# VH-VL binders against q89xp2: the designs that were tried, part 10

Target 1, 226 residues: q89xp2
Amino acid sequence: MTSPCKHGDRPPGRHDLVFVSPAGWRAMLDARDDLAADSLLARWPKMRWPTIRRRALPHEATGVALGLPLPPSAGKKRVALLVEIDHVASVARPPSLQQARAYAPRNWWPTLDRLDGLALRHSVDARVYGSLAWQSLTGLDYVTGRSDLDVLFEFRSETDIDRFVADVAAIETSAPMRLDGELMSADGAAVNWREVHGGASELLVKSIERVVLLDRHQFISGATGS
Short names: E, the ipSAE of ESMFold2; O, the ipSAE of OpenDDE; V2, 0.75 times the mean of E and O plus 0.25 times the DockQ between their complexes.

## First folded at step 1 (VH-VL)

Design p14 (framework fv_polzastobart; at its last look DockQ between E and O 0.02; V2 from the best seeds 0.00; counts 0 for: pae E 8.7 > 2, placed apart)
Fold by ESMFold2-Fast, scan of step 1:
Structure p14 (fold): chain C 226 residues (1-226), chain A 121 residues (1-121), chain B 107 residues (1-107)
Amino acid sequence: as target 1 above (226 residues)
Amino acid sequence: QITLKESGPTLVKPTQTLTLTCTFSGFSLSTSGEGVSWIRQPPGKALEWLASIYWDDDKYNNPSLKSRLTVTKDTSKNQVVLTMTNMDPVDTATYYCARELGYSYDYFDYWGQGTLVTVSS
Amino acid sequence: DIQMTQSPSSLSTSVGDRVTITCRASQSISSWLAWYQQKPGKAPKLLIYDASSLESGVASRFSGSGSGTDFTFTISSLQPEDVATYFCQQYNSYSWTFGQGTKLEIK
């Protein structure tokens, strides 16, 4: 699920969870009165809640650019953090559908169960990001009546991608929410599942740092150049 | 090099739905961080933030306007679309789209030229 | 919502004068404040962000200061091209809110 994993040679992927060390949190809170004054943010190091990686901005010094969303009741601010690389304690995958289900609105359960079964049949590793992920990670209220269900579908070489996205679209027609999300290849490249379902010959493939147009067959084959 | 431009109708009748499109270049909403926001300004009045959408499809709407607002993006076209239902003469304003860097840096560093929308019978 | 109040609402002064505009937040916003210049018929232009950081390409005569609830925007020596309405904006918490604007004119 979201167990901490050493990736070694592989950089953190989109939506991966980044855990900041106690020393890193101490340094950030000591340097920033706005963070230290926020009683909810003070819970992050105490509860050992994660952050997410973001693209570094031009005016940010060399370091690891991180962020986290506060829940709607706390203004739903998307908070920027910057830490030294030595203050990154671990990286984990986003929560699985199974973990997220326990925190989801009850009327979302049938959709989550259908997606979980679909992913299993197609050899897809399905994980959540966005509001439901943060709700499952923190126990705080992130999900509202207008929230999307955001799912990351990491496919394998045996996955029939065209059939998979057609089945995702079919599940969405009966869902009580918009089903948003990304298809991710083994090398971490991601594309919106609707773009693939639409039959586009070129896909807008995303990483943390860049966006590239790739031929559909190149994306499906996985690695760049294979 | 970064540009944004609003497009849509300049005249809207009361009760109709307004749809505005922001087309931008020089940046992408596929990259982790950035967002595009809609801000309006009635003639001679202050600026009012309406809605924001970010790279990860996270959306924020001004709660004073509640269910009237919908914001969507088409990342492949570099477009963000604002839909506002049940237009009223008090909604007459210049509508701007603007870029924000996101994650705490929610100031607007580049703006479109603005489009004046008049709501009148 | 955090309310932003600017003072004065309008100001007339002479070329070369030091101009000061203030912005007060209804609750603490740390340093999450920006200042914009808007000339007649034009879109706003970012001048200052994070209360005191000068945007790239903006003239050094513009500066900002303050934290918490009280913020100041200063033009050290007014130039004719500075005639405009100036707005502050907080980005501490949703919804983003702007001050009512300060109209700056030359005598």
Scores: ipSAE 0.523, ipTM 0.780, lowest interface PAE 2.0, mean pLDDT 87
Fold by OpenDDE, look of step 2:
Structure p14 (fold): chain C 226 residues (1-226), chain A 121 residues (1-121), chain B 107 residues (1-107)
Amino acid sequence: as target 1 above (226 residues)
Amino acid sequence: QITLKESGPTLVKPTQTLTLTCTFSGFSLSTSGEGVSWIRQPPGKALEWLASIYWDDDKYNNPSLKSRLTVTKDTSKNQVVLTMTNMDPVDTATYYCARELGYSYDYFDYWGQGTLVTVSS
Amino acid sequence: DIQMTQSPSSLSTSVGDRVTITCRASQSISSWLAWYQQKPGKAPKLLIYDASSLESGVASRFSGSGSGTDFTFTISSLQPEDVATYFCQQYNSYSWTFGQGTKLEIK
């Protein structure tokens, strides 16, 4: 169980798990008549399952934008929610590779272990998002035979990014699934690891606030151009 | 109007099994989020949750009493049944059934009047 | 299991007085807390849910506050009909637990 961080250290960032207060759930769901009939959604607060922090959509009301992905059995619907900041009960990081491992298909285990080892060697904090993360968080079936492994690699200034992504690519060659994911800098800005590996001079950088094209060197150096 | 009513024996011998039925109206366990819970209260003591059952047949029992408790529902009759085995005088209490909303409300907004169950030889 | 410690166990006050009851959880329960009133020979009545939300039909003199581990139930002005035992209940986990109760009497 990821220890909930008390609300106050930092606002929830992109991909962070957000636990919502009872009042928050009520407020969110009462505002959405279209969700009232969803039995799985009704179970979500009961099970104390988290939401995920997402970027706000254009023209969304003020608040904390949250996502709730339903499993394939429920049509893979992605529910977009908004909650007031005061109703954020706690925030947690996505599950680690180790935490998610037990919930992954057995044939994924070698890949997970290799990625975990790689991350440790490079002082990268690796977290799981996507289907495997939700499977681990809820116990529901999210992973299918077509599922990708989505990993968030939080790198540091000292990280050899080029070498790291090359090693990730090497691991993928023997993986039973596609490896997707993002490289995330300390400020929360993230890029698809494949873009970096591809040698692009400009990278599509995503943060909670914006999506921008940045020079590769600027991104790697942590200079997310204010 | 939501109502709940407990029914069953008011006297049980030690080692016997208690069976209580909660009959309710004004809501349905076919409705998502709805649940019914059993709570007991020994005379002059605090409340103790026993078990809960929900619309989707999800069940929860008090861990300390788990092996002794069974909860079932008959949605068509608007009934929930609690079974508790190996009754002991210490189990003497007023037993309540209550409505619980499992959506975001794990509190008990409507209660039965309760039934006093005495365990005695 | 989460333990709920309620204080005081008993209280005697005068009509019109402010009454304060506290409940402490052994661990954080966020705002998953309810308060009940129980009169002799009657079932508990829900007064407050989600730590601070007033149940429909409940008098406005009743209120709740708090989050995490420390919670407070308040009667702003005690009325004769408020003589009862009050209980807190946590529902953060699937092992719901109650406080020991506070018996409220009028002097």
Scores: ipSAE 0.507, ipTM 0.818, lowest interface PAE 1.5, mean pLDDT 92
Fold by ESMFold2, look of step 2:
Structure p14 (fold): chain C 226 residues (1-226), chain A 121 residues (1-121), chain B 107 residues (1-107)
Amino acid sequence: as target 1 above (226 residues)
Amino acid sequence: QITLKESGPTLVKPTQTLTLTCTFSGFSLSTSGEGVSWIRQPPGKALEWLASIYWDDDKYNNPSLKSRLTVTKDTSKNQVVLTMTNMDPVDTATYYCARELGYSYDYFDYWGQGTLVTVSS
Amino acid sequence: DIQMTQSPSSLSTSVGDRVTITCRASQSISSWLAWYQQKPGKAPKLLIYDASSLESGVASRFSGSGSGTDFTFTISSLQPEDVATYFCQQYNSYSWTFGQGTKLEIK
């Protein structure tokens, strides 16, 4: 369903999917009784479903910090994983908006189609994370009637970001859900789309390692240099 | 740099609805796996967890208060809002918002200073 | 809900003494337990997570141990600034619950 990151592509970052090797899963389940006791988690290696990167804690200085949100039917448990780098089998980009569409509630489809069209017109790569992403990856019921649509917009240096976010806001006006999404630069740094639309002079820029305030101009202009 | 701050009324009459806002910085609920929780502490008593909301809009309410509590987020404003209906003098407490790291790290590593809410009888 | 029972409810001891506080869970919580310090009029401060892991910037005189249902919090050498109430909290399963607290005073 998703393409692995190719050699030479953007380094793995926020929202990227991480596939743990069978050996990694075996080692983890053998060592963690809490994981081994969960019948749904036992399916994860069998189904070859991914995990997601999370921010590491200070004591997690080595290894790769991963997370796995279980669906609402499994008690909404969030599973922390820490694996050695040798057990990372592959890394992939989040599902595309197009791939995720078939798994969304039908009343979301007009909004998804408008977002996809907008992304195409602006040459923006639109992907999903959060509940719709996990629903599309697993086929399990993650999306509820109160779920946000979490969209990742990977923009290019030529993208007119101000026009793009204005158009996103227009689409949200008629949407049956809240759009909770990010604009991501080529280097994997991201900001919330509403901060940009709202005209904030400083933006809260997020990466896997840190959260910093940057001047609006620095974020928008800085994707390919520094 | 991680901070949380509670805001809202400090005095509420019985039966009224309390609305508290947690404004935070240094993290986001949109993508990081993190959550924000509401915890209260009546004067001289133990802490009581009320509700949590996470990055994926997953929500949990204390079962003993479930029908009275609503928690929502505004990720673009870095805010979480607690609404608690039908307030009673026994609900007088200091109300805190706090961060959870999520993904099995559901302890509270950063807390707001708290806001005392008094329900006048 | 998983009930968390702390003991003692209060204690008074001397600077330099070793302090031990216990927390018991009504069912196994593996190692999903945190310890907090709360000074009067202040929010709680996280000291220990995962039963025994020291939070960054916390003094090394604080430690935790235990698994399953029985947990211990220790101050190896009590300092005057350690006067506070100490709480345990479980995060094994919904609903998150706290111990009743242990009020620590210096003689």
Scores: ipSAE 0.012, ipTM 0.533, lowest interface PAE 8.7, mean pLDDT 84
ESMFold2 (binder alone), look of step 2: mean pLDDT 92; pTM 0.938

Design p15 (framework fv_polzastobart)
Fold by ESMFold2-Fast, scan of step 1:
Structure p15 (fold): chain C 226 residues (1-226), chain A 126 residues (1-126), chain B 107 residues (1-107)
Amino acid sequence: as target 1 above (226 residues)
Amino acid sequence: QITLKESGPTLVKPTQTLTLTCTFSGFSLSTSGVGVSWIRQPPGKALEWLASIYWDDDKYNNPSLKSRLTVTKDTSKNQVVLTMTNMDPVDTATYYCARDTEYYYGSGSYDAFDIWGQGTLVTVSS
Amino acid sequence: DIQMTQSPSSLSTSVGDRVTITCRASQGISNYLAWYQQKPGKAPKLLIYAASTLQSGVASRFSGSGSGTDFTFTISSLQPEDVATYFCQQYNSYPYTFGQGTKLEIK
């Protein structure tokens, strides 16, 4: 998959939004009677709502593995989709904290504002994923009284990761919700920020293709074969 | 190297509350997309899903047993606890805990229950 | 709730035979179906997920197929160590539900 944006270009990463072309949706729904029968899924192409990348199964190596979550009222159903790469119309980053703020519960606003300021100070690009992201993208009810705030923190070479996660932990102490999220390197590998803050020597690192255990130093350095 | 192990009483009297603990290693419930589920199997019968708890403290209980079931986690101890009230002889079963990964919100794989504990037989009798 | 029906409930066949077990869902579950093997006194072992994807480390003689409501599990050439009860499970929606199981024996 390619992005049309030249400035700030990087490979498509975890939680990136994938928009499927009308032809791609038509091909998928025509091939899948189960998907075509779902009234909420039928609205997805009409509303121009995105999908996200998921790990490809072995038999899906020739296509782009995508998915979307239905809202909790639908029984927390996960929808797996497969499209040809030519049917990917565009790719976008997850919503920013500022974009998602309008859709968040009002009592979350101070936490979102503190995180936005923290990210700016540490040269981190902060985005939302999870329930708040899907609520902001679709207008559907994804956020519940038990929802976490899920934040994707893409760090730069300048970022002091240890100081950053300590500051995230400090913000969480006065937050009205559990603050979850991932630290992501420029190449798209991600790890839960709590594992880094907790001092674990090995981290469960996630990418589009796989999940692996990496030494903490390997993840922070971002270099393959170092 | 992922392991899960169930612990708790092997004998329970009718009307009592069962408390089972799942202790695991090789993964953390602080990690987005991971969860632990409880499944039981009466002797010679099918598997029955009881409850799931995920990294975000999101919980799902089997509707047929909802009022009797509580699932909680202690992330710092790598433990998940199931409580089931008002035990009856028909609740005699081997109780398993298993790792689950939640695809929901783009966080996990849909590998179903990929790693299981050994199971603990709970007999309900007077 | 989604009801999962397996057929047959028991099966007796010979080493080297092709074994087929079917699973039917009461409503569409796409490809969110897993197959487990359970040997006497042991925990279930995941063999197949997403209806047709073989779990890492599982022998290639095991395979799965199907989508929507009708699913098939196949052992291409039965081995003595394959004697077990096999269960299908849907994970399309809560509550997760299992089939009643198929007991496989060698005659």
Scores: ipSAE 0.005, ipTM 0.473, lowest interface PAE 10.2, mean pLDDT 83

Design p16 (framework fv_polzastobart)
Fold by ESMFold2-Fast, scan of step 1:
Structure p16 (fold): chain C 226 residues (1-226), chain A 120 residues (1-120), chain B 107 residues (1-107)
Amino acid sequence: as target 1 above (226 residues)
Amino acid sequence: QITLKESGPTLVKPTQTLTLTCTFSGFSLSTSGMGVSWIRQPPGKALEWLASIDWDDDKYNNPSLKSRLTVTKDTSKNQVVLTMTNMDPVDTATYYCAKDYGDEYYFDYWGQGTLVTVSS
Amino acid sequence: DIQMTQSPSSLSTSVGDRVTITCRASQSISSYLAWYQQKPGKAPKLLIYAASSLQSGVASRFSGSGSGTDFTFTISSLQPEDVATYFCQQSYSTPYTFGQGTKLEIK
């Protein structure tokens, strides 16, 4: 099987979900007795649940490095996986706030609703990752009383980022949980929203491939070149 | 310049709860790919991985100790806290916190360790 | 759990000698193996990761090799400061597990 590059495809984003093909899962389970012996992991491909990208080790240059978090009831294991590129069936964006809401604790709903409204007003695409995302994707119990709400905020060129992060901070003040998350530009570069809110003149901007120290203006304007 | 340092009680009675704090500098748990693990070493024995917490607040516990372990982070203070319930004399060990090597769970920087003795 | 077995448990040799210790995994771990040095009363120090990659700042006399289940750690020319216990660790799957250690001493 081949996975041709599609011209004009959006760059892979942070926290994107990676779905491994049945053939890829079979290859991994055949190669790894630990995965085959774990009843929950053996069910993963049957349920069509995703994995997530992770940073590749030097020896993993020819494969796709993936991670799979197990719920607290399974000891909160993180499983490192490596698959051939041809075994990647599809890639999807993390769940939207609206999609994840039904799986969240009821006392989180006001915060989720406020964030959804804020994102609409600021031309931001807001998605969840972390514990709530995995709970919404699998139906398994990932969220605990100590969990953060992790939100990925993809902004547009028209977004007033300074106002947006000030409003996020205001929402967190009344939230029953810590509100963590990242601001992401259209090209996939991300920065923690608290760093932006803190007024730093230079930001640690992260992508799948690298970490770059950028002037605040350059990150906000989306200019990543010279 | 990366440093980690463990703090907490050095003597614990059986059935009590142990709370250890790891204070670190030179990196942030708000940075993607960063994590902190807790690892212990009983006197004269091998190292045993206990728990990890990552930049995205994902937490992972050793299954042999699963119901006893809680790991939390405070990124504004650069601290990670391990809580271990129902302590037993067999839990006597030097406890280390260590920075994970990226997302790869190799431990590139370690605290000095703190010896915790569990006795009546 | 993946069991890591080191050999030998201890060895004594001379300054300038080539030292090799081995680590065997109970199942294939690909190249997900690290080597650590621990001096008495000190925390472990990472020397090698991904079976063969030398950690930044670590002396070039240290090297690692192997894949699958069998791994070796080598000191090409033993120096006095290399007296320590050495541990291997698999990062292939949780729980991450360590070998029992190899104590290295000078005659």
Scores: ipSAE 0.000, ipTM 0.469, lowest interface PAE 12.8, mean pLDDT 83

Design v01 (framework fv_levilimab)
Fold by ESMFold2-Fast, scan of step 1:
Structure v01 (fold): chain C 226 residues (1-226), chain A 121 residues (1-121), chain B 111 residues (1-111)
Amino acid sequence: as target 1 above (226 residues)
Amino acid sequence: QVQLVQSGGGLVQPGGSLRLSCAASGFTVSSNYMSWVRQAPGKGLEWVSGIYSGGSTHYGDSVKGRFTISRDNAKNTVYLQLNSLRAEDTAMYYCARESYDFWSGDYFDYWGQGTLVTVSS
Amino acid sequence: DIQLTQSPSSVSVSVGERVTIDCKSSQSVLYSSNNYLNWYQQKPGQAPQLLIYWASTRESGVPDRFSGSGSGTDFTLTISSLQAEDAAVYYCQQYYSTPYTFGQGTKLEIK
């Protein structure tokens, strides 16, 4: 980590890991009795586990809106947090497929290996988010028999997106789980890969700030519209 | 009882590679922040790299792009892959466990015995 | 990056004497009522060992002749009645932010 009061070069994007400083955690726990009473939340800063950026509600216009998911054994609750920007210590990318593999059910390994190879061939940076990511980050049980594999595919200008999503669909046909995920452009805008598969002319594009309906060509070319 | 046992290291020419290992017992590396700290002969301590309990990694500026920290949870072992080695990388390399209770203070509570890396032509 | 400067760089004293080692930080390491500064002892051929954390809290098993003091940017390690086994290099370290940094070390010789 960097200085406890510093934010990285780029603002945190979708699924990026946000590490809160010790001062930020103390301020949050001191301000909220419900968080301070939760033994797992008390463990969060001690283990240096991350949070994730979320879209701010109107009353949260000042500060950085963050959250973390509790595991299913703790009710699978989404815990909403709000910190001052100076309490963001660092930002990191979600775990790679290789990093997450050791925490995945063994029957998921062939799918993870196929996705890793596919990403390399298509100049895609593949990262894990969702249940498997949180299990790999914390060592806690997030993955269940009903869990999806959630993958973030950051594509580059040389990526053949149509071929890439067709290959992702082919991998899913033999997967033991539902393969969910997002295609993300360099500017941080993301769309579910299934919406791209099949040639939809307009896509539901997500960013931290908003959700917009965008022309397929605009998204693929890296323009998010406005 | 906590123990860190190191292996790897040795003599290598500039541009070469080595992999250092740090085998842990008495605790699980996946539940702790683990670091590598080096010490050049007759010099002070320099923090090199760290890995969070979940696998997120951090590096000192002098080694970014050349060194890679990793772990094998099944073997309860942390690794440091050294690539593109330079004469100035010659040092004793220590693995260390960081106390996870930062409300009571963050510190390196257990250290391995050290592994010597010599980069010389 | 936070720079830590120790003084003196070396000192030679007799058994039973008092010694103080200073550590100055280029910026404050006081955050939310806690000083993120540690002290380590390193004997020849050995790995460092923790002595003091939180600037003034003695690690379990460390003799009470060792004490730490200071806040913000100025810190001191004191050894009140030196023993022969205290001959070592002493390092201050900050964990306020990464990269974690150490002072250059103070060599303590006992004559």
Scores: ipSAE 0.000, ipTM 0.396, lowest interface PAE 17.9, mean pLDDT 83

Design v02 (framework fv_levilimab)
Fold by ESMFold2-Fast, scan of step 1:
Formats: structure tokens, C-alpha cells, sequence
Structure v02 (fold): chain C 226 residues (1-226), chain A 119 residues (1-119), chain B 111 residues (1-111)
């Protein structure tokens, strides 16, 4: 079982990394002959690689629903896993831009550096998820010539969101890849940054539990007190 | 060289509390699974508690709610807080190093700390 | 919980003899070709010391007269050509699942 969050820490959110205990991995793989036969899954607990949270199916109400993205060479499958809460060893934030940089293609470095500087100027905590995140966590080949750079931008009350997304769009203009990603409020609600930049009056807001349409002003104003 | 040096044991009355310390050298406790194992006089070994490298904690049913394992990464030290002590908690308490996500646990042990619960 | 039962509870042998200590698990501790079973030696007044891990892999520094065997639920620690310093209590331990559990111990006396 994970320790409760300390007072003032934000709750675990989208794209957070979940580390399963060795006993949890053994219990999970022992219950599933199909997973136990997979050589890559056998390596996962030994290498201390994480999983990610996913929305639970109705029959999974008593456990913690997890997903494990496999690299393209394994068919880009997402393996669905279920563990008991006692088997969750720890939860961590996705890798920072700085942490992921060393694992990124060299031609992505200028874009990563520009985003890191932009985030610092706007009081945004920028982290990677998707292909680059998993490549940096595992050392396996997740990033391809067709991969997007997926960035999670966690904004604060100081952040001028309209200016921030305009600057993100400017950075993408010279990028060698598509820059995808989410703006996340302190309460863990996220929206695609392009929807905000495009001036949509209603945003498709995502959380771990659900997806809802919210008025743009409601989403932005809810984040200002965080 | 790996060493675990224990302290904090002693004689305590039923209902009392005690804090055991396990100071590590030659490795970093935050990178390992650390555990406490006890042994009552003339009896076998009983696993009491563990803390994973990531900070999650686990307890044996006999001590759950009364004992708390913690660590101070800056001091490279693991602690076991013993509360609401009972006569049956009388034992030699060992701290031991394991490797979370590794191939085995308890490759190095401290020298032991005697806890005696008596009036 | 997984229960480990050792046999015999005590054994007395002479220097130079061979001894075997058995450990039976209430359920299999085999996972992905590895047995999650350790053996420890505890001398009087001392902390336990790891002898064997993965049921059959000898810890560095442990004399080659110590060997482990078995798989699944039935495990054996063998000590060939006993030395006087081998007098101790021997414990098996599973780390397949929490709570981690130990056998009750086998006391080895050298006569």
C-alpha cells in the first residue's frame, strides 16, 4: 500500500506512474497464464519498471486497475492489469523534460530545451508521457519516426494560460515532431492544449474517473485557486 | 562494506513505547527494501515490517496498528516505532536489507536489539 | 499465508558426516522458473546469515559444502563433510508473497 499524500501535496493524477511490489507482480502473473508466458512481462518487475493507472471496469471495483504499454516491436499493446491496493508499492510523477532528454532523439533536444525554458517562465511543471516517457523509463525503443512528443503541462494560479499555449504553438512551428499534450489543473483535470489554443468555448476535460464537457472559463477559473 | 548498526532497545513496561534505529553504511536505504524481523526467546524468526525503496510500508498482522516503520534518507537510517507494547512483543529485533524487485531478500542483517516488555 | 515446515526439528551428527534438512511449503513458491526460497544459518548469540537464495544459489563467501535443491513445495539444504563451526539453527524462508514467512528452524548439533 502507498503512503497517504502529505498535507499540501496534490493528489495522484493522470499519467502518474504506479510501481507494483514484487509480491503484487507474482500474485498478478500467477493468476494469469497468458501474462506469465510473456518474456517481456517477466522482465518488468525485475527491472523495476512502472505501470500506469487506468479507469476500472465494473468487475474490477475491488482492485487497482493498471495498464502497461508495450513497445512497438511487441505490437504497441496495452496490457490490462489488476492488483490489490496492498500491492501498490509507490506512485511517482511522470519524467520531467530534463530526465527524458537523454533518451530522446538528438533532433528533439532543441524543442525539449525550449519547452523547459517556457515552463520555467510561466510557473508550469512540464513532464513527458507516452512514447518518450516509456523509452526513458525502460530504455526500450518506444519512440519512432512517427511518434508525437507528449507533454503534460501542470499550471498554477500565476500561469497566463492563453499566452502559454500561444508560446507552445510557436515552439511547435520549428519542431521535428507533432507536439501533443495536456494542460492540467492542480485538481488533476486535464484538457488538450490545442483545444485551449483554438479558442473553443467548451473543452473536453479528462480525469482518471471521467470525461466531461466544461465551459472554458469554468475550467480556467477552477485552477486559479490551486 | 555493508553494515547495519542497531540501537534503541531496552526494558519497557506493558503499554509503553520504544523506538529502534538501524543505521546503514556502504549502501543507501532508500534504494533497498528494508525490513524488521524479530525472534522471541527460544523461538523462531518472525517478519514484522518492511519498507520498499519507493516508501510503501507493510506489516505483519500481529503488529499492524501498533508498530510503524520509517526511514530518514538524509541520515541513511531505518526506524521501527513500537507502541502499545505487550509481553509477547519481547524479542530480539533485527533490521535486514533486501532488494525490492531483486532476486532475494535479507542478505545483510544488523546485530539485533533486545526489547524486553515486563513490569 | 504460506506456511513452511522443516524436518527434522533437531539433528545430531559427527564432524565429516553429511546432513540434509527439509523444508515443505504449504503452496508453491515457484514463479517464472525461480523458487523464492532462502536458507539462513544462525549461530548462538548472532544474527542470521544468508546461505542460499533462489533455492539453490549459494551466497558469496559461503563454503561449497552447503547446497540447496528442490522446487515448488519441497526443498532441501544439504551440508556435506560437516565442520564443527556448522553447529547452528537453520531456517528456510519464502519471499514469494507477503507476509514473508520462515520455517520453525532445525537445530544442528555436532557430537
Amino acid sequence: as target 1 above (226 residues)
Amino acid sequence: QVQLVQSGGGLVQPGGSLRLSCAASGFTVSSNYMSWVRQAPGKGLEWVSGIYSGGSTHYGDSVKGRFTISRDNAKNTVYLQLNSLRAEDTAMYYCARGEDYGDYVFDYWGQGTLVTVSS
Amino acid sequence: DIQLTQSPSSVSVSVGERVTIDCKSSQSVLYSSNNYLNWYQQKPGQAPQLLIYWASTRESGVPDRFSGSGSGTDFTLTISSLQAEDAAVYYCQQYYSTPYTFGQGTKLEIK
Scores: ipSAE 0.000, ipTM 0.433, lowest interface PAE 15.4, mean pLDDT 84

Design v03 (framework fv_levilimab)
Fold by ESMFold2-Fast, scan of step 1:
Structure v03 (fold): chain C 226 residues (1-226), chain A 121 residues (1-121), chain B 111 residues (1-111)
Amino acid sequence: as target 1 above (226 residues)
Amino acid sequence: QVQLVQSGGGLVQPGGSLRLSCAASGFTVSSNYMSWVRQAPGKGLEWVSGIYSGGSTHYGDSVKGRFTISRDNAKNTVYLQLNSLRAEDTAMYYCARDRITYFGEDAFDIWGQGTLVTVSS
Amino acid sequence: DIQLTQSPSSVSVSVGERVTIDCKSSQSVLYSSNNYLNWYQQKPGQAPQLLIYWASTRESGVPDRFSGSGSGTDFTLTISSLQAEDAAVYYCQQYYSTPYTFGQGTKLEIK
């Protein structure tokens, strides 16, 4: 589901959608003349479109650091925003493969259907992020002939990760696009699925807070080195 | 001409080992999923193991820890190493290509001729 | 694991007759409008050959007297006008999830 999280739900994680309140939008736009002058940014609060969490810069520790990706027609820029926690109205998960399907190029449909079935069989929760996600959320043209399909695969303890990523690789061999994406553990740590498939002994693991090189076994077992 | 040609097999005592070979022609094993399926004399088919395009392997519960599937991309050949063999492993062993298509027309579409493994003493 | 149960275990029929073989799955193998249920034919001394995939789609080269039907958990293979060359064991197989499983087989004998 892409529905907003209820009050008291978990804080925003990697690729989660953050909806800013009208008051929060007003505060951000009032503080930045360059943002207030952008006609596309003026549509964001009016259309109730989300933003995405980003890693905070050192001086941003007291607020929620957000990013807003603009479509290619607007220069494919990422707008950096900062909002007070009280101005976060809700948080939602990225769109499911099924939710994004209607907004995808028709030649992507077989790949999306195959991935959705694969995720179901492997006890994986598959979500879309990147260009297709933003196209499905806004109706704006983010997907181009050069776009990758970006998928977030949240695995469970029962998931056979090595088999799953091999199955993803097989699907990509017949796909009309590059299949990019991340494997994410329940605690929110993510790694590019190709690194896992390639058999690397150390993986570049990403979270909202940091990027670190971890042992493959530690990532798969959920041992983040606490 | 797409074919799978098998070799290996034979008679072996309980606890023994054998390596089965499956040579492909007309397609590349490294870009396909490949499986081994066995059939005990007069019995039905049982999926035993699979190797996926990325090299990851999967095994049926009856053979986990004893059998190892592998491939040699240069020789375009898939292997099944059988260790710690038991009388109940006696079967005809088939290699098969897992056809995985863009639209999901998934099936075992090409089969080898089979290799007989007999475990007896 | 998905269990497939075939009936009957064996059948003996004359040339020209109609034959039906049933396959029941312990859970649905339907996903996104496709049933991941295949049928194979195995003649004596030979490897199995793919006959039907997606429950009802004939593999290239398979005679039109062979047809598959069903959805979800209940599937049927039909041979509309049996020929002597059809004597074989027929297996259903699910490709929905690993481990891939087969029915126990139905032996078709010609009188």
Scores: ipSAE 0.000, ipTM 0.426, lowest interface PAE 18.8, mean pLDDT 85

